# Ledger of designs, part 28: VHH binders against 1-(5-phosphoribosyl)-5-[(5-phosphoribosylamino)methylideneamino] imidazole-4-carboxamide isomerase 1 (hisA1)

Target 1, 247 residues: 1-(5-phosphoribosyl)-5-[(5-phosphoribosylamino)methylideneamino] imidazole-4-carboxamide isomerase 1 (hisA1), of Ruegeria sp. (q1ght0)
Amino acid sequence: MMIYPTMELLDGRCVTLDKGNLDAPMIWHVDPVETAKGFAEAGAEWMHLTDFNALQGDSSNQDLVEELIRTAGLPIQLGGGIRSREQAEFWIEKGVGRVVIGTMAAYDPAAVAELAKYYPDQVVLAVDVWQGQVMTEGWRKSGAWTPEAFVKAFGNAPFAGILVTDIDSDMSDLDAQLGLISGLAEQAHSPVIASGVVRSKDDISRLKYLPNISGALVGRALFNKTITLEEAMETAQPNPEPVAEFL
Below, E stands for the ipSAE of ESMFold2; O stands for the ipSAE of OpenDDE; V2 stands for 0.75 times the mean of E and O plus 0.25 times the DockQ between their complexes.

## First folded at step 15 (VHH; framework vhh_gocatamig_d2)

Design s3 (from r3 with S31Y; at its last look DockQ between E and O 0.91; V2 from the best seeds 0.00; counts 0 for: pae E 4.8 > 2)
Fold by ESMFold2, look of step 15:
Structure s3 (fold): chain B 247 residues (1-247), chain A 119 residues (1-119)
Amino acid sequence: as target 1 above (247 residues)
Amino acid sequence: EVQLVESGGGLVQPGGSLTLSCAASGFTVSYNYLAWYRQAPGKKRELVAGITHGGSTVYMDSVRGRFTISRDNAKNSVYLQMNSLRAEDTAVYYCVTYTQEGEKTFDYWGQGTLVTVSS
């Protein structure tokens, strides 16, 4: 299972949002560029980057995101405010490894399916769930979709991944959170990446053994030092299969 | 002990220039995120420019190419060079830093300096 060290930006700073609350971010006093280089040095194969200003229609972080793409030393999966084919192509031309698309997918699924066909393995579908509905507009508006109907609307479009977040859950509801993610993974024709579920090594262990989960985002737990990136990747590593013994 | 003191505001004609200064004490500017925010009458405070711990800069769209944030480590100060000023740039400008203690963040704001762009 692949670990995606995850960075979230607000106003040029690494942040964590508690249940998507943009008005009271937890601000980490770290440099975004040096932090991303640290992910590469630790041996991560990908990082995930969310631009919360861009989700609000604010391109203040654009130069910083371009610097991250150029200098971090690993491929970036970028989300936030990608609302058109032109915006998606802008970031692809800047050298981002994948674009993550949620709101546009909810309002124009055919256009996003076409984009995924034109850029195979470069488009990730975001499925952000609140109270049984797909959320859009940076978690400010619910969509008209159930999560199951939303994923089904794309058929076999060749997404690089489907990124699933249950933003309504807290830790006491982890079983429900994993049930949603696992259920969508069973339906999906693309790899499923779990978001918002990893707070400790135990969560990685549970996800590793679920069928059809290809990866997990780890953000807050890295920044608050609950787990190191090296520990997360070690825990996620597939174990060697035992070979048959003859008596 | 953290203090931020802005200066350099004033009245300027459209197309003119100003340099805002923010003198910092109680911390070292090169090791902290610093930002300029502004608040125009009847509007919410908005980010204008920021400079990260590592020296990377961010700018709101309407000021990119006209404004430059910088710091002077010898003077423990941060600056906003404002060129090609427009009437819409009229606002109170605030110098801001953010710190973290545990999982909580704290912000420190200066008193603000008024910039008026009028012919």
Scores: ipSAE 0.300, ipTM 0.704, lowest interface PAE 4.8, mean pLDDT 86
Fold by OpenDDE, look of step 15:
Structure s3 (fold): chain B 247 residues (1-247), chain A 119 residues (1-119)
Amino acid sequence: as target 1 above (247 residues)
Amino acid sequence: EVQLVESGGGLVQPGGSLTLSCAASGFTVSYNYLAWYRQAPGKKRELVAGITHGGSTVYMDSVRGRFTISRDNAKNSVYLQMNSLRAEDTAVYYCVTYTQEGEKTFDYWGQGTLVTVSS
């Protein structure tokens, strides 16, 4: 399983939000660019980047995100406020590795499917789930989609991945979260990436054995030093298969 | 004790320029995030410009290309050079930093300096 070290930006700072609350971000005293470089140095293949300003229609972080794309030393999976083909293409042209699309996909699945076909392996479908419904507009609006119907609507669109977030997840109910993600993964035709479920090494250990889960985002746990990226990556590696000895 | 003291505000005509200064004490500017926020009457506070520890900068769209945030390590100060000022730039401008104690973050704000752009 692949570990996606995750950075979230608000007003040029690395932050973590509690339940998407932008009014009370946890701010980390780190340099965003240096942190991203650190991810690359640790051996991460991808990093996930969320721009919380962009989610609000604010492009304040644009220059910083562009700098990250140029200097981080690893490809970036970028989420936050990408709600049109033009916006997606803008970032793709800037050299981003992948764009994450959620809200647009809920309103115009055909357009997003076409975008995925035009840019194979560069579009990630975001599936944010709250109480059995797909959420849009930064988790502010309940959509008409069930997660299953939503994923099914895209058929075999060549997404680089499907990023599944269980918003309702009382982080205390890991089993419920894993169940939701695993269930969707069974129906998905693209690699599924688990979001919001990793707090510890134990979580990674459990997640890596789930079928059809290709990766997991790790954010807060890295910044609060609960786990190092190296530890997370090591933990996510499959255990060597036992060698059968023939008597 | 962390302190931020803004200066340089005043009345300026549209198209004019102004430089705001923020003198910092109680911490080293080169190791901290610094930002300028502004608040106009009846409007929400908004980020104008920020500078990260490593020197990366962020700007709100309406000021990009007109405003420049910079810092002087020797003077332990941060600046906002404002060019081509517009009436809509009228606001109280605040210098802001933060400190972290464990998982808790504390924001520190200056007293603010008023910028009025009017003909």
Scores: ipSAE 0.745, ipTM 0.904, lowest interface PAE 0.7, mean pLDDT 93
ESMFold2 (binder alone), look of step 15: mean pLDDT 82; pTM 0.824

Design s4 (from r3 with M60K; at its last fold request DockQ between E and O 0.91; V2 from the best seeds 0.86)
Fold by ESMFold2, fold request of step 16:
Structure s4 (fold): chain B 247 residues (1-247), chain A 119 residues (1-119)
Amino acid sequence: as target 1 above (247 residues)
Amino acid sequence: EVQLVESGGGLVQPGGSLTLSCAASGFTVSSNYLAWYRQAPGKKRELVAGITHGGSTVYKDSVRGRFTISRDNAKNSVYLQMNSLRAEDTAVYYCVTYTQEGEKTFDYWGQGTLVTVSS
């Protein structure tokens, strides 16, 4: 299972939002560029980057995101504010490894399926879930889709991944949310990446043993130092298959 | 004690220039995120420009190419060079930094300096 160290940007700062609250972010005292280089130095194969300004139509982070793409030393999966083919192509041309698309996919599934075909292995479908419904517009609007119907609407479109974010998680619903992610992973024709569920090493272990989960985002737990990136990646490694001995 | 003191505001004609200064004490500007935010009457505070711990910069779209944020480590100060000023830039401008203690964020704001862009 692949670990995606995750950075979230607001006004040029690395942040973590509590329940999506943009007005009271936790602001980490770290440099974004040096932090991303640290992910590469630790051996991560990918990082995930969310631009919360871009999610709101605010391109204040654009130069910083371009700098991260150029200098971080590992491929970036970029989400936030990518709402058209032109915007997706802009970031692909700047060298982003993958674009993450949610709202556009909910409003025009055919266009996003076409984009995934034009850019194989470069388009990730975002499925942001709150109380059984796909959320759009930066988690501001409940959509017309259940998560299952949303994924089915794309058939065999060749997404690089399906990123499932649990935005309404608490302790009383955790098993239900893991069941949702696992159920989507069973029906999906693309790899499923879990988001919003890793708080500790134990959560990585739980995800590792669910069938068909290809990766997990880890953000807050890295910045608050609950787990190191090295530990997360080690925990996520597949167990070796036993080797039969022949005489 | 973290303190930020802005200066340099005033009345200026459209198309003119101003330089805002923010003198910092109780921390070093070279190792911290600093930003300028502004607030026009009846509006929310909004980011104008920020400079990261490592020196990368961010800018609100409407000021990109007109405003420049910079640091002077010798004077422990941050600046906002504002060129090609427009009436819409009229606001109180605040210098801001943040500290972290565990998982708690503390913000520090200067008193503000008024910029008025008017004929």
Scores: ipSAE 0.809, ipTM 0.927, lowest interface PAE 0.7, mean pLDDT 89
Fold by OpenDDE, fold request of step 16:
Structure s4 (fold): chain B 247 residues (1-247), chain A 119 residues (1-119)
Amino acid sequence: as target 1 above (247 residues)
Amino acid sequence: EVQLVESGGGLVQPGGSLTLSCAASGFTVSSNYLAWYRQAPGKKRELVAGITHGGSTVYKDSVRGRFTISRDNAKNSVYLQMNSLRAEDTAVYYCVTYTQEGEKTFDYWGQGTLVTVSS
């Protein structure tokens, strides 16, 4: 399983949000560019980057994101506010590795499927789940989609991945979260990346034995030093042990 | 004790220029993120410009190309050069930094300096 070290930006700072609450971000006293370079130096193959300003229609981080793309030393999977083909193409032209699309996919699945076909291996479908429903517009609106129906609607669209985010990341019921992600992974035709579930090495150990999970985002746990990136990647390596059948 | 003291605000005509200064004490500007925020009456506080300790900059779209954030390490100060000022730039401007204690974040704000752009 691949580890995606994750950085989230708000007003040029590295932050972590509690359930998407922009009013009380946890701000990490680190340099974004140095942090990204650190990911590359540690041996990460990809990093995930979320722009919370862009999610709100604010391009304040644009210059910083461009700098990160240019200087980080590893490909970036970029999410946040990409809601049109033009916006996706803008970042692709700037050299981003992948673009993450969520809200647009919920409103216009056909357009996003076509985008994925046109840019193979560069479009990631975001599936943000809250109480069994796909959420849109920065988790502000409940859509008409169940996660299963949503994934099914795209059929064999050539997504680079499907990023499944459990918005209840702070919930203690890890089994329920893993069940959700695993269930969706069984229906998916693209690699599934788990988001919002890794808090410790133990979580990674459990995830790596789930079938059809290709990767996991690790954010807060890196910044609060619960786990090092090296430890996370090592833990995620395949083990000769049998796949956990109970999950 | 962390302190930020802004200066340089005033009345200026549209198209004019102004330089805001923020004198920092209790911490080193080169080791911290610093930003300028502004708040107009009845409006939400908004980021104007920020500078990371590594020297990367961020700008609000409406000020990009007109405003420049910079720092002087020797003076332990941060600056906002504002050119081509517009009426909509009228606001109280604040210098801001933050500290981290464990998983707690604390913001430090200056007293603010008023910028009025009017003919």
Scores: ipSAE 0.880, ipTM 0.951, lowest interface PAE 0.5, mean pLDDT 93
ESMFold2, look of step 15: ipSAE 0.774; ipTM 0.915
ESMFold2 (binder alone), look of step 15: mean pLDDT 83; pTM 0.832
OpenDDE, look of step 15: ipSAE 0.875; ipTM 0.948
ESMFold2, fold request of step 16: ipSAE 0.805, 0.761; ipTM 0.925, 0.912
ESMFold2 (binder alone), fold request of step 16: mean pLDDT 84, 84, 84; pTM 0.837, 0.838, 0.841
OpenDDE, fold request of step 16: ipSAE 0.877, 0.874; ipTM 0.950, 0.949

Design s5 (from r3 with T57K; at its last look DockQ between E and O 0.87; V2 from the best seeds 0.81)
Fold by ESMFold2, look of step 15:
Structure s5 (fold): chain B 247 residues (1-247), chain A 119 residues (1-119)
Amino acid sequence: as target 1 above (247 residues)
Amino acid sequence: EVQLVESGGGLVQPGGSLTLSCAASGFTVSSNYLAWYRQAPGKKRELVAGITHGGSKVYMDSVRGRFTISRDNAKNSVYLQMNSLRAEDTAVYYCVTYTQEGEKTFDYWGQGTLVTVSS
C-alpha cells in the first residue's frame, strides 16, 4: 500500500482545516518546499498536495505550487480548483504527476472520463463525502450524488486512482469511515486511495488489509508528529518474503 | 516577544509607488513566514503577499507583477514594494507572522499603515 505524505496550502502556509473551516486554520510552522523535499528524502514515492486558495478560485499559491512541482524531488498529485480541461492541462504541462478532480467530475462526468483516457495514469477522481452525499466546490456544496452512484457513473473510466475522503473530521466514527471506503473499493474499477482516516500506524495497518485499497493519505499525523513518514511507509509495506536463515 | 512595526504608508497618486517596511523583533525573519494583508473600508482582510520560511513568495492575483515582497535578513525586516498603484489598492496594510505551540496557532499583527491612492 502506498503512503502519500500530504500537504495542504492556504496563503503559502502548510495548514490543517477542521471540517474544511477556512476561517480558523491550524498552521504548521514549516516551510512548504523544505517539507516536500523531506518527503522525497525519506523515500516517499508520491506526495499529495491540496491548494485551498485554488479551491476558492484564488491563484495566490500558483508560483509556490509550480516551485514544489519543480523542486520537491518526487511526483505530486495535485488537487484544488481544477474545474476545466484547460486547468488540468495547465498543471500537466507544468509537470504535475497527477491532477485530482472532484467538482468538474460531478457536473461533467463524460468530460472527466475523456480526460482520464487522454492522460493515462494522470487523473485521480475525488469523492468527497459528507452525510452520505458527494460534496463539491471545495466541500462547500452538497451535491445530488451518493458516493456509490457517483463512482458508478464513471464505469470503466481509467482513473489513476479514486480518492475517497469522508469530510466529517470526527474520527470517533472510524468504523463508519472505513465501511464507506471499503464499500466503494469493492465496486470501483480503479485503485482506491483513502483520505482522512489515518491518525496512527494502526489505521494504516487496518487499511492495508482491506481489499482494493491501494494507498492512503497521511497529513496531520505527520505534521503533529504522531507518526513519522518512515514509520508510516514501513507499516504500509507488504510483509517481507520469508527467507531461510543461513546456517 | 514577537513585534511587527509597519512604516511607509501615505497618500500617493494613481500610478505612483510606495515601499512599505516591517521591522521585526522577537524572532528572525529568515526563519518565519511573513505576509502583508490589507483591509479596505467595509471589506474583509485579504492576503496581498507572503514570503515563506525558505523565501518562496505568494501574491494575490490583482497585485502579481506590480508588488514585490522581499526580506533583508541583516535588518530583520520585510518589505512590500508597490508599483503602479490604483485606487483599489487603498487600504490599511498589515504585516503578519504566525507561531505555533503544539497544534495551536498564534498570529501576530502589526498596527497597520494606511495607504491612500487618490488623485
Scores: ipSAE 0.702, ipTM 0.889, lowest interface PAE 1.4, mean pLDDT 88
Fold by OpenDDE, look of step 15:
Structure s5 (fold): chain B 247 residues (1-247), chain A 119 residues (1-119)
Amino acid sequence: as target 1 above (247 residues)
Amino acid sequence: EVQLVESGGGLVQPGGSLTLSCAASGFTVSSNYLAWYRQAPGKKRELVAGITHGGSKVYMDSVRGRFTISRDNAKNSVYLQMNSLRAEDTAVYYCVTYTQEGEKTFDYWGQGTLVTVSS
C-alpha cells in the first residue's frame, strides 16, 4: 500500500481542519515547501495537497502551489476547487501530477469521465461520504448520489485513483470507515485511496490487509508527530509471504 | 511576549502608493509565517499577502502584481508595498503571525493601520 503524505494549505500555511471547519484551523509551524521536500527525501512517491483557499474560490495559494510543483521533488496530487475542465487543464499544464475532482463529478459525470479519458492517469475521483450519501460543495450539500451509484456512473473511466473520504472519520468507529472504503473498493475499476482514516500506525496496519486498497492519505498524524513518514511507509509494506521450505 | 506594531497607513489618492511596516518583537520574522490581513467596514477579514519562514509568498488575486510582501531580518520587520491603490483597497490592515504550542496555535495580531484610498 502506498502512503500519500498529505499537506493542507490555508492562507499559505500548513493546516489541519477539524470537521472541515475553516474558521478554526490547526496551524502547523512548518514551511510548506520544506515539508514537501522532506516528504520527497523520505522516499514518498506521491504527496497529496489540498488547497483550502481554492476550495472557497480563492486563488491566494496559487503561487505557492506552483512553487511546490516545481520544487517539492515528487509528484503532487492536487485537490481543492477544481470544478471545471479549464481549471484541471491549468494545473496539468503547470506540471501537477494529478488533479482531484469531486463536486464537478457529481454535477457532470460525463464531463469528468471525458476529462479522465483525455488525461489518463492524471484525474482522481473524490468520493466524500456522509451518512451514506456523496457530499459536494466542500461537504455542504448532500443527497444527489449514493457512493455506489456514484462510482458506478463512471464505469471504466481511466481514473488514476478514487479517493474515498468518510466524513465521519472524526468518529471512533474505524471498522465502519474501513468497511465503507472496502465496499467501494470492491466495485471500483480504479485504484482506491483511503482518506481520513489514518491516525496511527495501527490504522495503516489494518488498511494494508484490505483488498483493493492501493493507498492511504496521512496528514495530521505526520504533523503532530504521532507517526513519521518513514514509519508509515514501512508499516504499509506488505508482509513477505512465508516461503514454504520444501523439505 | 509577541508583539506586532503596524505603521505607514494613511490617506492616498487612487493610483497612489503606500508602504506598510510591521515591527515584530518577541520572535524572529525569519522563523515564522507572517501575513497582512485587511478588514473593510462591513466586510470580513481577508488575507492580503503572506510570507512563509522559507520565503514563499501568497497573494490574494485582487492585489497580485500591485502589492509586494517582504521582510527585513535585520530589522525584524515585514513590509507591504502597495502600488496602484484602488478605492476597494480601503481597509484596516493588520500584521499577523502565529505560534504553536503542542496541538494549540495562537494568532497574534497587531493593532492595525488604516489605509484610505479616496479622491
Scores: ipSAE 0.867, ipTM 0.946, lowest interface PAE 0.5, mean pLDDT 93
ESMFold2 (binder alone), look of step 15: mean pLDDT 83; pTM 0.826

Design s6 (from r3 with T52N; at its last look DockQ between E and O 0.02; V2 from the best seeds 0.00; counts 0 for: pae E 15.5 > 2, placed apart)
Fold by ESMFold2, look of step 15:
Structure s6 (fold): chain B 247 residues (1-247), chain A 119 residues (1-119)
Amino acid sequence: as target 1 above (247 residues)
Amino acid sequence: EVQLVESGGGLVQPGGSLTLSCAASGFTVSSNYLAWYRQAPGKKRELVAGINHGGSTVYMDSVRGRFTISRDNAKNSVYLQMNSLRAEDTAVYYCVTYTQEGEKTFDYWGQGTLVTVSS
């Protein structure tokens, strides 16, 4: 299972938002570029980056995101504000490893499926769930899709991943979150990446043993130091297959 | 109470210009993210332009270089200058803001102003 150390940006700073609340961020007083380099130095194979300004239509983080792409030392999976093929192509041409697309996918699934086919291994589908509905516009609008119908609308489109976030779950109801993610992973034709469920090593252990979960985002827990990135990655490793001995 | 009132729509010929205004109350425009959306009949709403509290802007590709979003703090107003108008710009244009009340986010929409681009 792959661990995606996760950075979220608001106004040039690393933040964590409580259910996407942009007016009261938890601000982590660290440098974003040095933090991303630290993810690479710890041995992470990918990082996830969310640009909350871009989700609001604000390009003020663009230079910082471009710097992260060039200097972090690992490939970046970028989300936030990618609403058109032209915007997706802009970031791909800047060297981002993958683009994460949610709102555009909800409004024009055929176009996003075609984009995934044209840019193999570079498009991640975002499935943000609130009370059984796929959310769009940065978690601000209840959509007309169930998560299952949404994923099904893309057929065999070759997404690099399907990123599933249950944004309405009580933090004490991890089993319900895992049930949603596991159910979608069973139905999906692309690898599923869990988001919003890792609070500790125990959560990683639970995810590791679910079938068809290819990875997990770990953000807040790294910044509040509940777990180190090295511990997260070690916990996520598959157990070695036993060697069978025959007489 | 947050309120947004659009004005300035009308009929204009292709290649013409039009300025939309959005009068805000219940907040200071320089403190909030503001956006213009548009919706043509039978189509989904789409983002046209946005401006954040720090003054940074974004534009959809089809309007980049033709439209300019701006704000006027003295009038507590937000504007969309639309130049080189095309028939496909015909739509109802909405001024939108987002605000927080506790842990919940809310979007506020104006009533819209119609822009028709026709020969």
Scores: ipSAE 0.000, ipTM 0.140, lowest interface PAE 15.5, mean pLDDT 81
Fold by OpenDDE, look of step 15:
Parts: C-alpha cells; sequence; structure tokens
Structure s6 (fold): chain B 247 residues (1-247), chain A 119 residues (1-119)
C-alpha cells in the first residue's frame, strides 16, 4: 500500500482542519516547501496537496503551489477548487502530477469522465461521504448522490485513483469507516485511496490487509509527530509471504 | 426564470419502453449540463444520466445500454429513452440543470414524472 504524505494549505501555511472547519484551523509552523522536500527525501512516491484557499475561490496560494510543483522533488496530487476543465488543464500544464476533482464531478460527471479519458492517469475522483451522501463544495452541501451510484456513473473512466473520505466517521468507529471505503473499493475500477482514516501505525496495519485499497493519506499524524513518514511507509509494506519448507 | 417541466411518465410492463421529456425555459439546453435523476419510495435520489454542453454523456451502470439521454436544441428539451424497463426502474424521474455563478453552484429541478414498471 502506498502512503501519501498530505499537506493542506490555508493562507500560505500548513494546516489541519477538523471535519473541514475553516474557522478553526490547526496551524503548523513549518515551511511548506521544506516540508514537501522532506517527504521526497524520506522516499515518498507522491504527496497529496489540498489548497483550502482555492476551494473558496481564492488564488492566494497559487504561487506557492507552483513553487511546490517545481521544487518539492516528487509528483503532487493537487486538490482544491478545480471546478472546470480549464482549471484542471492549467495545473496539468504547470506540471502537477494529478488533479483531484470532487464538486465538478457531482455537477458534471460527463465532463470529468471525458477529462479523465483525455488525461489518463492524471485525474483523481474525490468521493466525500457524509451520512450516506456524497458531499460537495468543501463538505458544505449534500448532493443527490449515493457513493455507490456516484462511482458507478463513471463506468470505466481511467481515473488515476478514487479518493474516498468518510467525513462523518468517528475515529472511535474505525471499522465502520473502513467498511465504507472497502465496500466502494469492491465496486471501483480504479485504485482506491483512503482518506481520513490514519492516526496511528495500527490504522495503517489494518488498511494494508483490506483488498483493493492502493493507498492512504497521512496528514495530521505526520505533523503532530504521532508517526514518521518512514515508519508509515514501512508499516504499509506487505508482509513477506511465509516460506514453507518441505521435509 | 429557469423552469423544467417533465412529461412522459406512466405505467409500463417489464421489458417495455418509455420516453421521458423535459421542456426547458429560461436557459438554452445546449449551454448547460442536463441530467435525469430518479427517486424510488424509501430510497435516496440518484443520478440516472447526464449530458453536458459538449454533448458528452454519463450513465449509471445499471441503466447503461438500456437508457439514452439526448437533447433537441430546437425544442430546447432533453429526453430519456428507456428500454428494457425493469421493476427496479420504478421511481419518480426528475430533470435537473446546474448553473455556475462564480464559485457558487445552483441546481434547478422539475416537478418530476412517475414511472411505474409492473406486470
Amino acid sequence: as target 1 above (247 residues)
Amino acid sequence: EVQLVESGGGLVQPGGSLTLSCAASGFTVSSNYLAWYRQAPGKKRELVAGINHGGSTVYMDSVRGRFTISRDNAKNSVYLQMNSLRAEDTAVYYCVTYTQEGEKTFDYWGQGTLVTVSS
């Protein structure tokens, strides 16, 4: 299973949000560019980046995101505020590895499916779930989609991945959260990435045994030093197959 | 004012066919995304099919190959041709359009038309 070290940006700073609450961000006093370089140095293959300003229609972080693309030393999976083909193409042309599409996919799934076909391996479908409904607009609006219907609507569109977040999950009910993600993964034709489930090494250990889960985002746990990126990646490695000796 | 008016619903036997129509006003169907949703009793609403301004289409997996969404620009209408209907297709079907104003999105819904598939 692949670990995606995750960075979230608000007003040029690294932050963590509780259930998408922009009014009370936890601010991490680290340099975003240096942090990203650290991910690369640790051996991460990808990093996940969310721009919370862009999610609100604010382009204040654009220069920083461009700098990250140029200097981080690893490909970036970028989410936040990408609501048109033109915006997606803008970042693709700037050298971003992948674009994450959520709200646009709910309102114009045909356009997003076409985008995925035109840019194979560069579009990630975001599936944010709250109380059995797909959420849009930064988890502020309930859509008319069930998660299952939403994923099925795209058929065999060549997404680089499907990023699934259960935003209603109580961390005390990890099994329910994993059940939701695993259930969607069984129906998906693209690699599924689990979001919002990793707080410890134990969570990674549980995830790596689930079928059809290709990766997991790790954000808060890295910044609060609950786990190192090296530890997370090591834990995510499959266990060696037992070797049977025949006498 | 944006308005959507559905028609064509009714009772049909399994394996039968039905065509739903949605007459749009207040906007041009060729400029906007149009979709059909459905809601069965006791179930959540779900997308059935969509068509964007470019003419690209999307379908639920369960209706792919059986249903076809299309539009007539001259009549400013969108249609859903439903073939090989099944009992599980029974629902109220809604025509929907989405608009984007800045960073805000708006959806407009028709009144719905009932489709009942029963022997």
Scores: ipSAE 0.018, ipTM 0.347, lowest interface PAE 6.8, mean pLDDT 90
ESMFold2 (binder alone), look of step 15: mean pLDDT 83; pTM 0.828

